VH-VL binders against Small ribosomal subunit protein uS13 (rpsM). Designs and how they scored, part 41

Target 1, 118 residues: Small ribosomal subunit protein uS13 (rpsM), of Carsonella ruddii (q05fk2)
Amino acid sequence: MNINICGVLISKKKNIVFGLTKIYGIGYSMSLKICSKIENFKNKKFKDLTNEEKAKIENFINKINVENNLKTIIKENFKKKLNLNSYKSLRHKKKLPCRGQRTKTNAKTRKKMNHEII
Below, E stands for the ipSAE of ESMFold2; O stands for the ipSAE of OpenDDE; V2 stands for 0.75 times the mean of E and O plus 0.25 times the DockQ between their complexes.

## First folded at step 19 (VH-VL; framework fv_oberotatug)

Design i4 (from y2 with heavy chain R50F T59K Y61R; at its last fold request DockQ between E and O 0.48; V2 from the best seeds 0.00; counts 0 for: pae E 4.3 > 2)
Fold by OpenDDE, fold request of step 20:
Structure i4 (fold): chain C 118 residues (1-118), chain A 124 residues (1-124), chain B 107 residues (1-107)
Amino acid sequence: as target 1 above (118 residues)
Amino acid sequence: EVQLVESGGGLVKPGGSLRLSCAASGFTFSDAWMSWVRQAPGKGLEWVGFIKSETDGGKTRYAAPVQGRFTISRDDSKNTLYLQMNSLKTEDTAVYYCTTGYDTGYTYDYFQHWGQGTLVTVSS
Amino acid sequence: DVQMTQSPSSLSASVGDRVTITCRASQSIRSYLSWYQQRPGKAPNLLIYKASSLQSGVPSRFSGSGSGTDFTLTISTLQPEDFATYYCQQSYRYPWTFGQGTKVEIK
């Protein structure tokens, strides 16, 4: 069985700290921070969460950017970057490496990538 | 169609014991949490306790008034929920309802389905 | 324990009336609130869960609203079969608790 945490299905059998990392934008460090408010959180599984505890977790997550919201923000930030007249923006527009890599014989992968893939 | 049929109610003296059963059908019993809710004559509803599915650990929880006296158990092979009532008191007199909810992952723990109830009367 | 207080305890209404019942929790229960209908001599039936979600099979004239501590059940157009006792129930904290009930009677 699964539990729905802010729109993400997570197995109830998973540890809450590890399970929350399934949510895009939540790493282990952030997960620990979120779960630290839960009693005995280190060994607690989702199946053992009370509604209060679940609510606490969700309340925290709702205050941060995760999943599609985070993806959208990243995408928008990248678009903004492309609109700048910076060296990196120019390199991205030209589909070239941005970190001084050789382009005469290398950078085949970068030259084939579209802006939205980066 | 989900059906819950309670049985085992009756008259019992204070200090006595009674075992209620709830036969469930029309849904995957083993995946559902089950609960007992009681209603004293002419009074409101009172949660008695619940038992989670075995997949969710099969844990039980009870209301304070029945803690230590009542035991909820389940037999998934028989699709049956039980309520063992010991040391019964006059205030335990009520219609006892078997209830269930299917956990869809949102864990709001609401009583989706109810039986018709069985009357337990504790009187000297 | 979380105390659930319904208002009013009873009300008289006529068929076609708009009926509103309120439920107040002694503390925030987020959206962990359900509404039940109990007709005389019958078992309760779930109407609303998650404060505002209509249970399958329940007429659309029933609606729930609210979050935190204050919740409302609304019957937009009262029907003859709606004369019953209504209960709110919180599942946020153990023990789960019900309101005292609101009896909707015929005027």
Scores: ipSAE 0.777, ipTM 0.910, lowest interface PAE 0.5, mean pLDDT 93
Fold by ESMFold2, fold request of step 20:
Parts: structure tokens; sequence; C-alpha cells
Structure i4 (fold): chain C 118 residues (1-118), chain A 124 residues (1-124), chain B 107 residues (1-107)
């Protein structure tokens, strides 16, 4: 049967590291980082998670989503500062999916920018 | 209608053994996690342990006071949950309840269905 | 282990009163909390699961609230059949644990 992690149905039989890669925006490296907080994570499948362990995973993913939203907003403000002609609506800020966001700007993120978030 | 019926309770001397059974009906037993919960006379409820469904790997967990002395098992062909109790102590005297809280598609660890209990008395 | 502490241990109330029972966890259990009613000489029965969800067949005078460490069970208008002992139970972390119980006596 399946478990629901941040709105994504994942087979309970999958290893937790592999299974989290099913969530948009989470690759293998990020999945390892998330799962490293779980005791004995290398041997765990989703069927083996306690409610506490599930909550830890979901909390980590939610914090990543919040941080990525802030990075996106700062990049949009940076574009505005450089006089980029872009009319954007900000009215959809309340929805916070547990998946990664389409609005992340990889091309700008790949090159060093003159401002950073710590 | 879900029904859980415990049996096998009785009087036993300290150090003895006893096996409890729980006959289940009215649900798909093989998909459910099953638990034992006990209540000493005049006291509160205490979780004893569970066994997962076979589809979830069939693993057991136990509360510390019974670890190593009690064994939970299941026979899905007979829709029956078992509690093997060894090295019994007077503090094991209680009504033993068979319980389940399976929910489709998600694991919700609460006790939706209870048997009427079977009394185990451990006394010299 | 997560220790569950109920308050009060017992209370007396009249039919029609509003009754509130509290349950405190020694650490956050988010919303993994259920409430049970046990009438004298009977098996427990589930009232509330996931802190606030009413079990099928339970009268609407029962409600649950809270998250994290502090939870309440409320009986809005106490009825004669509500004379019982009430238990909270957490399923967040093993071992699953119950509160010590709250006995409700009807005057």
Amino acid sequence: as target 1 above (118 residues)
Amino acid sequence: EVQLVESGGGLVKPGGSLRLSCAASGFTFSDAWMSWVRQAPGKGLEWVGFIKSETDGGKTRYAAPVQGRFTISRDDSKNTLYLQMNSLKTEDTAVYYCTTGYDTGYTYDYFQHWGQGTLVTVSS
Amino acid sequence: DVQMTQSPSSLSASVGDRVTITCRASQSIRSYLSWYQQRPGKAPNLLIYKASSLQSGVPSRFSGSGSGTDFTLTISTLQPEDFATYYCQQSYRYPWTFGQGTKVEIK
C-alpha cells in the first residue's frame, strides 16, 4: 500500500532515500540530506517509519520549500532592481506545496550573483 | 460488523505461561495491524505491543515490561491474533484487550475496535 | 518515552454541565492523539482520533482540540451515560502510551 508524504503517494515498500526522489525538486543528494536525520535510515523503507520520523521528513521538506520561496522572491526583486521588464502577480503566496517549485531560477542560480542569502 | 473476541485467560502461578487468542471477524484481518492493551484491576490502560500486517512486514513491538517474555503472533488463515505470555509475574494480572486501528491508504495508530477482554490472574 | 498526564484525575459534575479534560504530553506529539471512554465494567471505546476528529457514532457533544503538547476533550452538555473514565493516548513515538485516566462522576 502507499504512504502520503507532502501530498505525494509513495509505495510503503520503497527505501526512504529512493522514494523521496519521487517528490518534485528533490534529487538523490537532497534525499540523502533529508534522510540522514533518521536513525538507521539506510535500512529503512517507508513502511518502517514511525509517525515521528515521518513528521521529521515532512518538516525538513517544508523548510526547504520556504527557503526556496524566499530565494525566488529575492531573485525577482533583483530582476526588478536591474530594470527588467516583468509584470508579475504575487497574489498566490499562501499556497505552500511540499514539492519543489517551478519558479526556481536555475540559470541565475548556477552562476554566482552579486548578492547572496545566508 | 467488526468483532474481536479474546479467550484463554485464567489463573496461573508466577513463572507460568499462558496463551491468549483473539478471534477476529468483519474486516480484512490480513491488512490490519493488531495490538494488545491491558488494564490491571482498578488501574488505567497500558499498551502491551503490536504486530504489523504481513503486507507491512509482520514486525512486532513490545512495551518494556513485557519485552522478552511476551510474544505476539498472528495466523491470517484463521483470522486469529495470539499473545504468548511466559515468565508471568503478579504485575501481569490484568484484563487483556485485543485491538485494531487500521485505516485504508494511511497508517492511523489508534484503537478503533476493542474486544471485551479476557482476565489473566497471576497469583500464588 | 512520551509521558501523558491528564488533568483532573477525577471530577464530579451535574447533567447539563460543560466538562473539560486536559491531556499534556512530555514532548510534542503533533496531532497523534486519541481519546477513549470506558464505562464501568466495559471495554474502552474510541471517541476522538487525530486530536479533533469525531469517531463514527459518537455524539456531537464530544469534541477534541489541541496539538503539540496540550490537548482537551470537551463534553458540551453532560448526559447520564457519560459517567465513565476517559483516557488520552499518543501514537507519535514508541512505546504508545496512555494518560492515567480521568474519572467523571455524575452527581
Scores: ipSAE 0.240, ipTM 0.706, lowest interface PAE 4.3, mean pLDDT 83
ESMFold2, look of step 19: ipSAE 0.202; ipTM 0.700
ESMFold2 (binder alone), look of step 19: mean pLDDT 92; pTM 0.941
OpenDDE, look of step 19: ipSAE 0.516; ipTM 0.833
ESMFold2, fold request of step 20: ipSAE 0.233, 0.218; ipTM 0.697, 0.699
ESMFold2 (binder alone), fold request of step 20: mean pLDDT 91, 92, 91; pTM 0.941, 0.941, 0.941
OpenDDE, fold request of step 20: ipSAE 0.776, 0.775; ipTM 0.909, 0.911

Design i5 (from y2 with heavy chain E54K Q112K, light chain S53R; at its last look DockQ between E and O 0.02; V2 from the best seeds 0.00; counts 0 for: pae E 10.2 > 2, placed apart)
Fold by OpenDDE, look of step 19:
Structure i5 (fold): chain C 118 residues (1-118), chain A 124 residues (1-124), chain B 107 residues (1-107)
Amino acid sequence: as target 1 above (118 residues)
Amino acid sequence: EVQLVESGGGLVKPGGSLRLSCAASGFTFSDAWMSWVRQAPGKGLEWVGRIKSKTDGGTTYYAAPVQGRFTISRDDSKNTLYLQMNSLKTEDTAVYYCTTGYDTGYTYDYFKHWGQGTLVTVSS
Amino acid sequence: DVQMTQSPSSLSASVGDRVTITCRASQSIRSYLSWYQQRPGKAPNLLIYKASRLQSGVPSRFSGSGSGTDFTLTISTLQPEDFATYYCQQSYRYPWTFGQGTKVEIK
């Protein structure tokens, strides 16, 4: 059985701290911060959440950028970077590494990577 | 189609006991939380209690007026919900409804489905 | 406990009228509010859940709005079958509680 947290399905059997990390943009540290407002959160599972507790979690998450919203922001930021006349921008446009990596024999992954893959 | 059918209502004296049953069909009973809601004659609706599915821990919750006197249980093998009522009082007189929030594999915390109700009359 | 107060307790209306019922919670219940319709001698039916979501099969003339403590049920154009008693209910905190009900009668 799953629970819906801000559009993401999470197993009710999972610990709330670890389960929230399934949401893109929420890591362990952020998850701890979110769950810290819930009593006995360290050992609590989603199946044990009250509506009040769920609402607290959702309210917090709704105030931060996660999932598609975060992905969109990252993409837009990357596009902005590509439009700059910086060394890094030029390297991206040429599909080359940006941090001084060897390109004679390496960098095959970067060379084949398109700009839509972030 | 989801169906809930209550039974077991009747006349009982104050201090007596009664056991209500709710036969469920049309959905996976074992996955659904179940609840009882009652309505005194000519009065409003009152939540009695709730039992979660076994997968969700099978936890029970009760309203204060029935706490310690009423017990909600379930038999998933029979698709049946129960309400054991002990130490009945005149104020417990009401139509008792079986309810659930089950919907196509999901459970909502709302009373989506209702039975027809069964009348319990507590009178000397 | 969260107290739910409906207003008005009763109202008279005619077919075609716009009807508005309000429900106030003694504390914030976020959007965990449902509306039910009960016709005489019948079991209640769910109309609205999560404050504004219309239950499947319910006519579009029914709508719900609100969040926090103040909620509203609106019937845009009252129909003959809409004369009934309406209840709000919160599921935010235990114990779950209902409003006292609003009886919609024919004028």
Scores: ipSAE 0.353, ipTM 0.812, lowest interface PAE 2.0, mean pLDDT 93
Fold by ESMFold2, look of step 19:
Structure i5 (fold): chain C 118 residues (1-118), chain A 124 residues (1-124), chain B 107 residues (1-107)
Amino acid sequence: as target 1 above (118 residues)
Amino acid sequence: EVQLVESGGGLVKPGGSLRLSCAASGFTFSDAWMSWVRQAPGKGLEWVGRIKSKTDGGTTYYAAPVQGRFTISRDDSKNTLYLQMNSLKTEDTAVYYCTTGYDTGYTYDYFKHWGQGTLVTVSS
Amino acid sequence: DVQMTQSPSSLSASVGDRVTITCRASQSIRSYLSWYQQRPGKAPNLLIYKASRLQSGVPSRFSGSGSGTDFTLTISTLQPEDFATYYCQQSYRYPWTFGQGTKVEIK
C-alpha cells in the first residue's frame, strides 16, 4: 500500500520523517524541517496524514526547489561577472567558488576548488 | 475567502516617493510568500519582487529595474504587505498588484490570489 | 534572465473556436510555468499551474501542456467570457518573468 508524494511512491506504513528521505535530495535533517509543520509528527505514518497535511508536505518540498534555483542563479551570476571581466572568455573559463552555500541534501559533494578572481 | 486589497496609489512627480499597502485576509498570511506585480497602462505584467515568510527567512528579491529604489516589507501582526517606492520614474507608472499562491499549504511560485490593484502615476 | 516569448501577440477568433497559445522559454524551466487570464479592466486569474494542472474552478475547456522550453495553452471551445489577454509566467529562476501577453479578440 503506497502513497504518492511529489511523484515518489512511499509505503503508507512508513514514519513520515524517515519516509520522506526516500525522495531525491531530502535527507534526515531536511525531512525534520518539512515534518515540523505537522502536529505530533514524530509518531505519524503516511497512512495517518490528512489531505491538508499531505499538501503541506508537498508544498514545502516545492519551496526547497526554489531555494536551490536561487543558489543556481547566484552561481550563474558569478559566472557572468567573471566572463564579463575577461577579454578571453572564449579561450578560457574561470572556476567559480562554491563554499558555505545551503544545499538540499546532507550528502557532501567533493569539490575542493578555490580560484583567483580575474 | 482569500482577499487582497491594495491601497496607497496616486499621482506623484518623478523623484518622489509613495508607499503602497496590501491588506490580506482569509489565509495564514505569516506563512505566505508575497509578491508585487505591476502592469503599465496597456502593457503586460511584470514581476516586481517578493518577500518570503519570516519562517523561511523573510528575505526579499527584486527585479532589476526597481532594485535599490523599492523596498518590500511585511507586518504579520496586521496581515499587511508594503511596497515603499523611492526615486520614482515615469517608467514606474503602473497598476500595482499584491499577489500570492497561498490558500492551502506552502504554495509560492504561482499566483492564485490577486488584488484588484492600485494605480501609481508618475508624471510631471 | 529567462525570456518568455508568447505567440501570437494577438489573435481574432469566434465563439466555439479552438484557440492555441504558445509560450517559449529562452532556457529550460522544466514545468515551472503558469498561465493567467486577464479580462479587460480586471485583475489576472490563474488558469494553469505546473504547466498542465488546471486551477480549481477553472472550466475544463482550458488545458496546458509542455515542459522544458515549449508550452501551450489551449481553449477547446471558446466562450464569450474567454475574450481576454493571456500570460505565461515562469517561476524556475529569478527574476520570475511573464510573457508579453496574447490578446484574444472577437472575430
Scores: ipSAE 0.006, ipTM 0.609, lowest interface PAE 10.2, mean pLDDT 80
ESMFold2 (binder alone), look of step 19: mean pLDDT 93; pTM 0.950

Design i6 (at its last look DockQ between E and O 0.35; V2 from the best seeds 0.00; counts 0 for: pae E 8.0 > 2)
Fold by ESMFold2, look of step 19:
Structure i6 (fold): chain C 118 residues (1-118), chain A 125 residues (1-125), chain B 107 residues (1-107)
Amino acid sequence: as target 1 above (118 residues)
Amino acid sequence: EVQLVESGGGLVKPGGSLRLSCAASGFTFSDAWMSWVRQAPGKGLEWVGRIKSETDGGTTYYAAPVQGRFTISRDDSKNTLYLQMNSLKTEDTAVYYCTTGYDLTGYTYDYFQHWGQGTLVTVSS
Amino acid sequence: DVQMTQSPSSLSASVGDRVTITCRASQSIRSYLSWYQQRPGKAPNLLIYKASSLQSGVPSRFSGSGSGTDFTLTISTLQPEDFATYYCQQSYRYPWTFGQGTKVEIK
């Protein structure tokens, strides 16, 4: 369990498609979309990734998080226009997780991530 | 204590062959990726290539000047890394270092905590 | 290939001086940069990994900084044992490459 992807510790022996599903908010279909950007991804485990390829994966995950945050903002604004929800409620929103976060050995989700920059 | 000891260097004519060995101790050799780095006399360091652990696929990667002429192999039962050097050129004259990454965070593969003292290969007429 | 260019190629300094060595990559390598010290007649020793992390057993007078293309090794108070040649190395993409070296001479 030596590789850190966006603050999540993943076994380096895992196939990259399966391993990325360990990250909060990433299911099998999204993992396939991410990994399809990597040449020969069907044959690759995390131990086979170059540092450049790891960076590409992390960049893509960051873009997903930005898109999700924008979708949430649009939904909240749309609710205000339709008067569907007239009060604010507490929301658990995550910062973008990937810009050189320090790893936590016990972390398995973005909710546990330490957002400190390296 | 981690120890890497190179051997097999010497004088060889252009076009000749030579096999270098690196005896390893003080760590789990079979889990480690291993590299060769060389240094021509009075010159800087040049990465020659690496071999992955067998559990990580055992594959090799070589720098362009040695591609097709040099072969990196390993024997995990003997804790030994090898460099087979064929079709040697004068430009291959260098001290050859065996290197690996092993520290408190586990095995590393892209920076080198441990180096042997090197073995000199001289290619000349 | 990623070319690594060090400056200066050599320098002369006194014990107690602050010494700064720079390393420039021909393209971004993020923080995949390490620094090595090589004393005359000896094998290299790792000083810094991941641009700024100090290797175990290395004196705290050594520090590294930078990311992307521009990196710096600093020796805060030069000691007699620091007479050596220093190399940077990138590991972002194959082939892994070293800078040409910086020779530090004690006055």
Scores: ipSAE 0.013, ipTM 0.654, lowest interface PAE 8.0, mean pLDDT 81
Fold by OpenDDE, look of step 19:
Structure i6 (fold): chain C 118 residues (1-118), chain A 125 residues (1-125), chain B 107 residues (1-107)
Amino acid sequence: as target 1 above (118 residues)
Amino acid sequence: EVQLVESGGGLVKPGGSLRLSCAASGFTFSDAWMSWVRQAPGKGLEWVGRIKSETDGGTTYYAAPVQGRFTISRDDSKNTLYLQMNSLKTEDTAVYYCTTGYDLTGYTYDYFQHWGQGTLVTVSS
Amino acid sequence: DVQMTQSPSSLSASVGDRVTITCRASQSIRSYLSWYQQRPGKAPNLLIYKASSLQSGVPSRFSGSGSGTDFTLTISTLQPEDFATYYCQQSYRYPWTFGQGTKVEIK
């Protein structure tokens, strides 16, 4: 069985600390911070959460940028960067590395990368 | 269609015991969290207890007035929910409802979407 | 325990009236509040869940609002079949608890 946490389905069998990392924008460190307010959180699974505890988790997550909201922000930031007349912007437009990497024999991954997937 | 049918109600003396059953159909019973709710004659609704699915640990929760006297259990092979009532008191007189928040999508909720018809338990000398 | 208090305990109304029932929790229950309708001699039926979500099959004249400690059930236009007793229920904290009920009677 699954539990819905702010629109993300997570297995109820998972530890709450590790399970929350399934949410885009929540890493292990952030997950620990969120779960620290829950009693015995280190050994607790989603199946053992009370509604009160679930609400605490959700309330915290709703205050931060995760999932589609975060992805949108990242895309918008990248678009802004591309519209600048900076060295980094020019390198991105040319599909080249922007941190001084060799391009004669390397950088195949960057050269193939599409801006739409960033 | 989800159906819940309670049985086992009747007249019992104070201090006696009674076991109620709830036959479930129309959904995957083994996945559903189940609850008992009772209603004394002419009174309001009172939550009695809840049992999780076995997959979710089968944990039980009880209201204070029935704690230590009542036991909720389930037999998934028979799609049946039970309420074992011991040391019955006159104040336990009520219609007992079997309820669940389980829907056909496979999710269990913390509200009661489905109710049985109820079974009357009368505790009297 | 979380105590749920409904207001009023009873009210008289006519067909076509707007009816409002309130439920107050002794502490914040966020949005974990459900409303039920019970007709005489029948089992309760779920009307509203999560404070404001309408249960499938329930007429749109029913609506719920509120969060935290104060909640409201509204019947925009009372119908003959709406004369019944209504209960609120919190599921935020165990033990789950119901309000004492509100009986809607014919005026």
Scores: ipSAE 0.110, ipTM 0.751, lowest interface PAE 3.2, mean pLDDT 92
ESMFold2 (binder alone), look of step 19: mean pLDDT 92; pTM 0.946

Design i7 (from y2 with heavy chain Y108W; at its last look DockQ between E and O 0.04; V2 from the best seeds 0.00; counts 0 for: pae E 9.6 > 2, placed apart)
Fold by OpenDDE, look of step 19:
Structure i7 (fold): chain C 118 residues (1-118), chain A 124 residues (1-124), chain B 107 residues (1-107)
Amino acid sequence: as target 1 above (118 residues)
Amino acid sequence: EVQLVESGGGLVKPGGSLRLSCAASGFTFSDAWMSWVRQAPGKGLEWVGRIKSETDGGTTYYAAPVQGRFTISRDDSKNTLYLQMNSLKTEDTAVYYCTTGYDTGYTWDYFQHWGQGTLVTVSS
Amino acid sequence: DVQMTQSPSSLSASVGDRVTITCRASQSIRSYLSWYQQRPGKAPNLLIYKASSLQSGVPSRFSGSGSGTDFTLTISTLQPEDFATYYCQQSYRYPWTFGQGTKVEIK
């Protein structure tokens, strides 16, 4: 069985610290920070959460950029970068590596990558 | 259709014991969190207690007035919820309702379905 | 414990009236509030859950609003079958608690 945390379904069997990392934008460190307000959080699973504890988690998450919001921000930032007249911008537009990597024989992944993926 | 049918109510003397049953149908009982709510004659609603699904640990929660005297249990093989009431007091006189808040992905934090209730009268 | 206080305890209204019932929590319960309707001699029925979500099968004339400590149940156009007692209930913190009820009577 699953629990819904801010629109993301997480198995109730999972540890809350590790389970929250399923949310895009929440890593282990952030998860620890979020869960630190919950009693005995280190060994607690989602199935053991009270509504109060769930609300604490959700309230924190709602104050940070996660999932689609974060993806949108990253996308917009990348668009801004592409519109600049910088070396990196030029390399991105040409679908080439930006950090001085060899392009004669390598960089196949970068050359095939679309701008929409970053 | 979800159905909850309470039984076991009746007249009992103070200090006595009574066991209520709730037969459930129309949903996956084993996944459901179940609660008891009571209503004294002419009074409001009072939450008695809750039991989680076995998958979620089967833990129980009780209101303070019944803590230590009442026990909620379940038999998933029979789709039945129980309320064992010991050391009954006159103030325990009420209609007792079996309830469930069936949800597929969210917390069971409301009473979506109710039984018809069973009357428990504690009197000398 | 979280105390739930409803206002008013009773009110008189006519068919077609707009009815508003308020529920106040002694502390913030976020959106973990439900509303129930109980007709005489019947079991309660769920109307609203999570403060504003309408239960399936409930008429759209019922609506809930609020968050934190103050909540409102509104009946836009009162119908004959709406004369009943209404209860709010919080599920934010154990023990779960109900308001004292609001009786809607015919004027």
Scores: ipSAE 0.232, ipTM 0.780, lowest interface PAE 2.4, mean pLDDT 92
Fold by ESMFold2, look of step 19:
Structure i7 (fold): chain C 118 residues (1-118), chain A 124 residues (1-124), chain B 107 residues (1-107)
Amino acid sequence: as target 1 above (118 residues)
Amino acid sequence: EVQLVESGGGLVKPGGSLRLSCAASGFTFSDAWMSWVRQAPGKGLEWVGRIKSETDGGTTYYAAPVQGRFTISRDDSKNTLYLQMNSLKTEDTAVYYCTTGYDTGYTWDYFQHWGQGTLVTVSS
Amino acid sequence: DVQMTQSPSSLSASVGDRVTITCRASQSIRSYLSWYQQRPGKAPNLLIYKASSLQSGVPSRFSGSGSGTDFTLTISTLQPEDFATYYCQQSYRYPWTFGQGTKVEIK
């Protein structure tokens, strides 16, 4: 049997520490941090989780995802402000504006993922 | 630099009580799980119990010999760990250390930092 | 409770010797094992965590190995400051338990 944790199917027979590593962006150290909120977490399997314990795990994972999305949005908004300033300076210098000019980086050069824990 | 300093040890009669303190500095005390470990004179180490950070639920767990007699508590505003010891027995005679595994693998159980210890003597 | 049994209980060795201390758990603790050194009259010091990870500031002559039930602490070249008592500890199941200790004495 499987359990659905934040949209990822994980065998109920798996240890919760190892099983959470199936979720994108969650490494072993992050899984330990998440699971440390659960009593006897080192020995516990998903089949042994209560509904309250499942909720604790999912809430923490969702908090991580919100933080990563916010960091990406802040970086994109900062780049937008820099690009707008560059566009305005070209207008003031009466240089021909060019869309499609090659920039140093394309959009989404970095993968979206949770921090990998060493 | 992490520092843990125990105090409050002394001589008590069987059945008596003592409260130990551990003053902590050099780390974010409120994030850490804290443990007490004791050592009877000339003997080995024995884990007494631990208290989680408030963020992780603030719950305690005790070794069987002290269950129901000892209470671990913390005051995060004072960066201080406490051990209330009631109904003391001669077998409780030991040096008591406070410990933490702050930053060691996020499991808080690899005791990276130790205080110097405080001696509790329970004797008639 | 998980019982931790160290072997030997004591040993005599000379500076420069290779020293091996064994710790056996009464049930599997996977790799949730740490090693501590305690010099006479001093608090313990962490040497090894996660069975084989060397704690920061610990000399490289110390190493740990093993998983499951059988673990080893090795001192490759014994130094004068290494004469102490060594403890293993499991943190897999509550209560967390220590071995009885191994006293390393000068021959």
Scores: ipSAE 0.006, ipTM 0.635, lowest interface PAE 9.6, mean pLDDT 82
ESMFold2 (binder alone), look of step 19: mean pLDDT 92; pTM 0.947

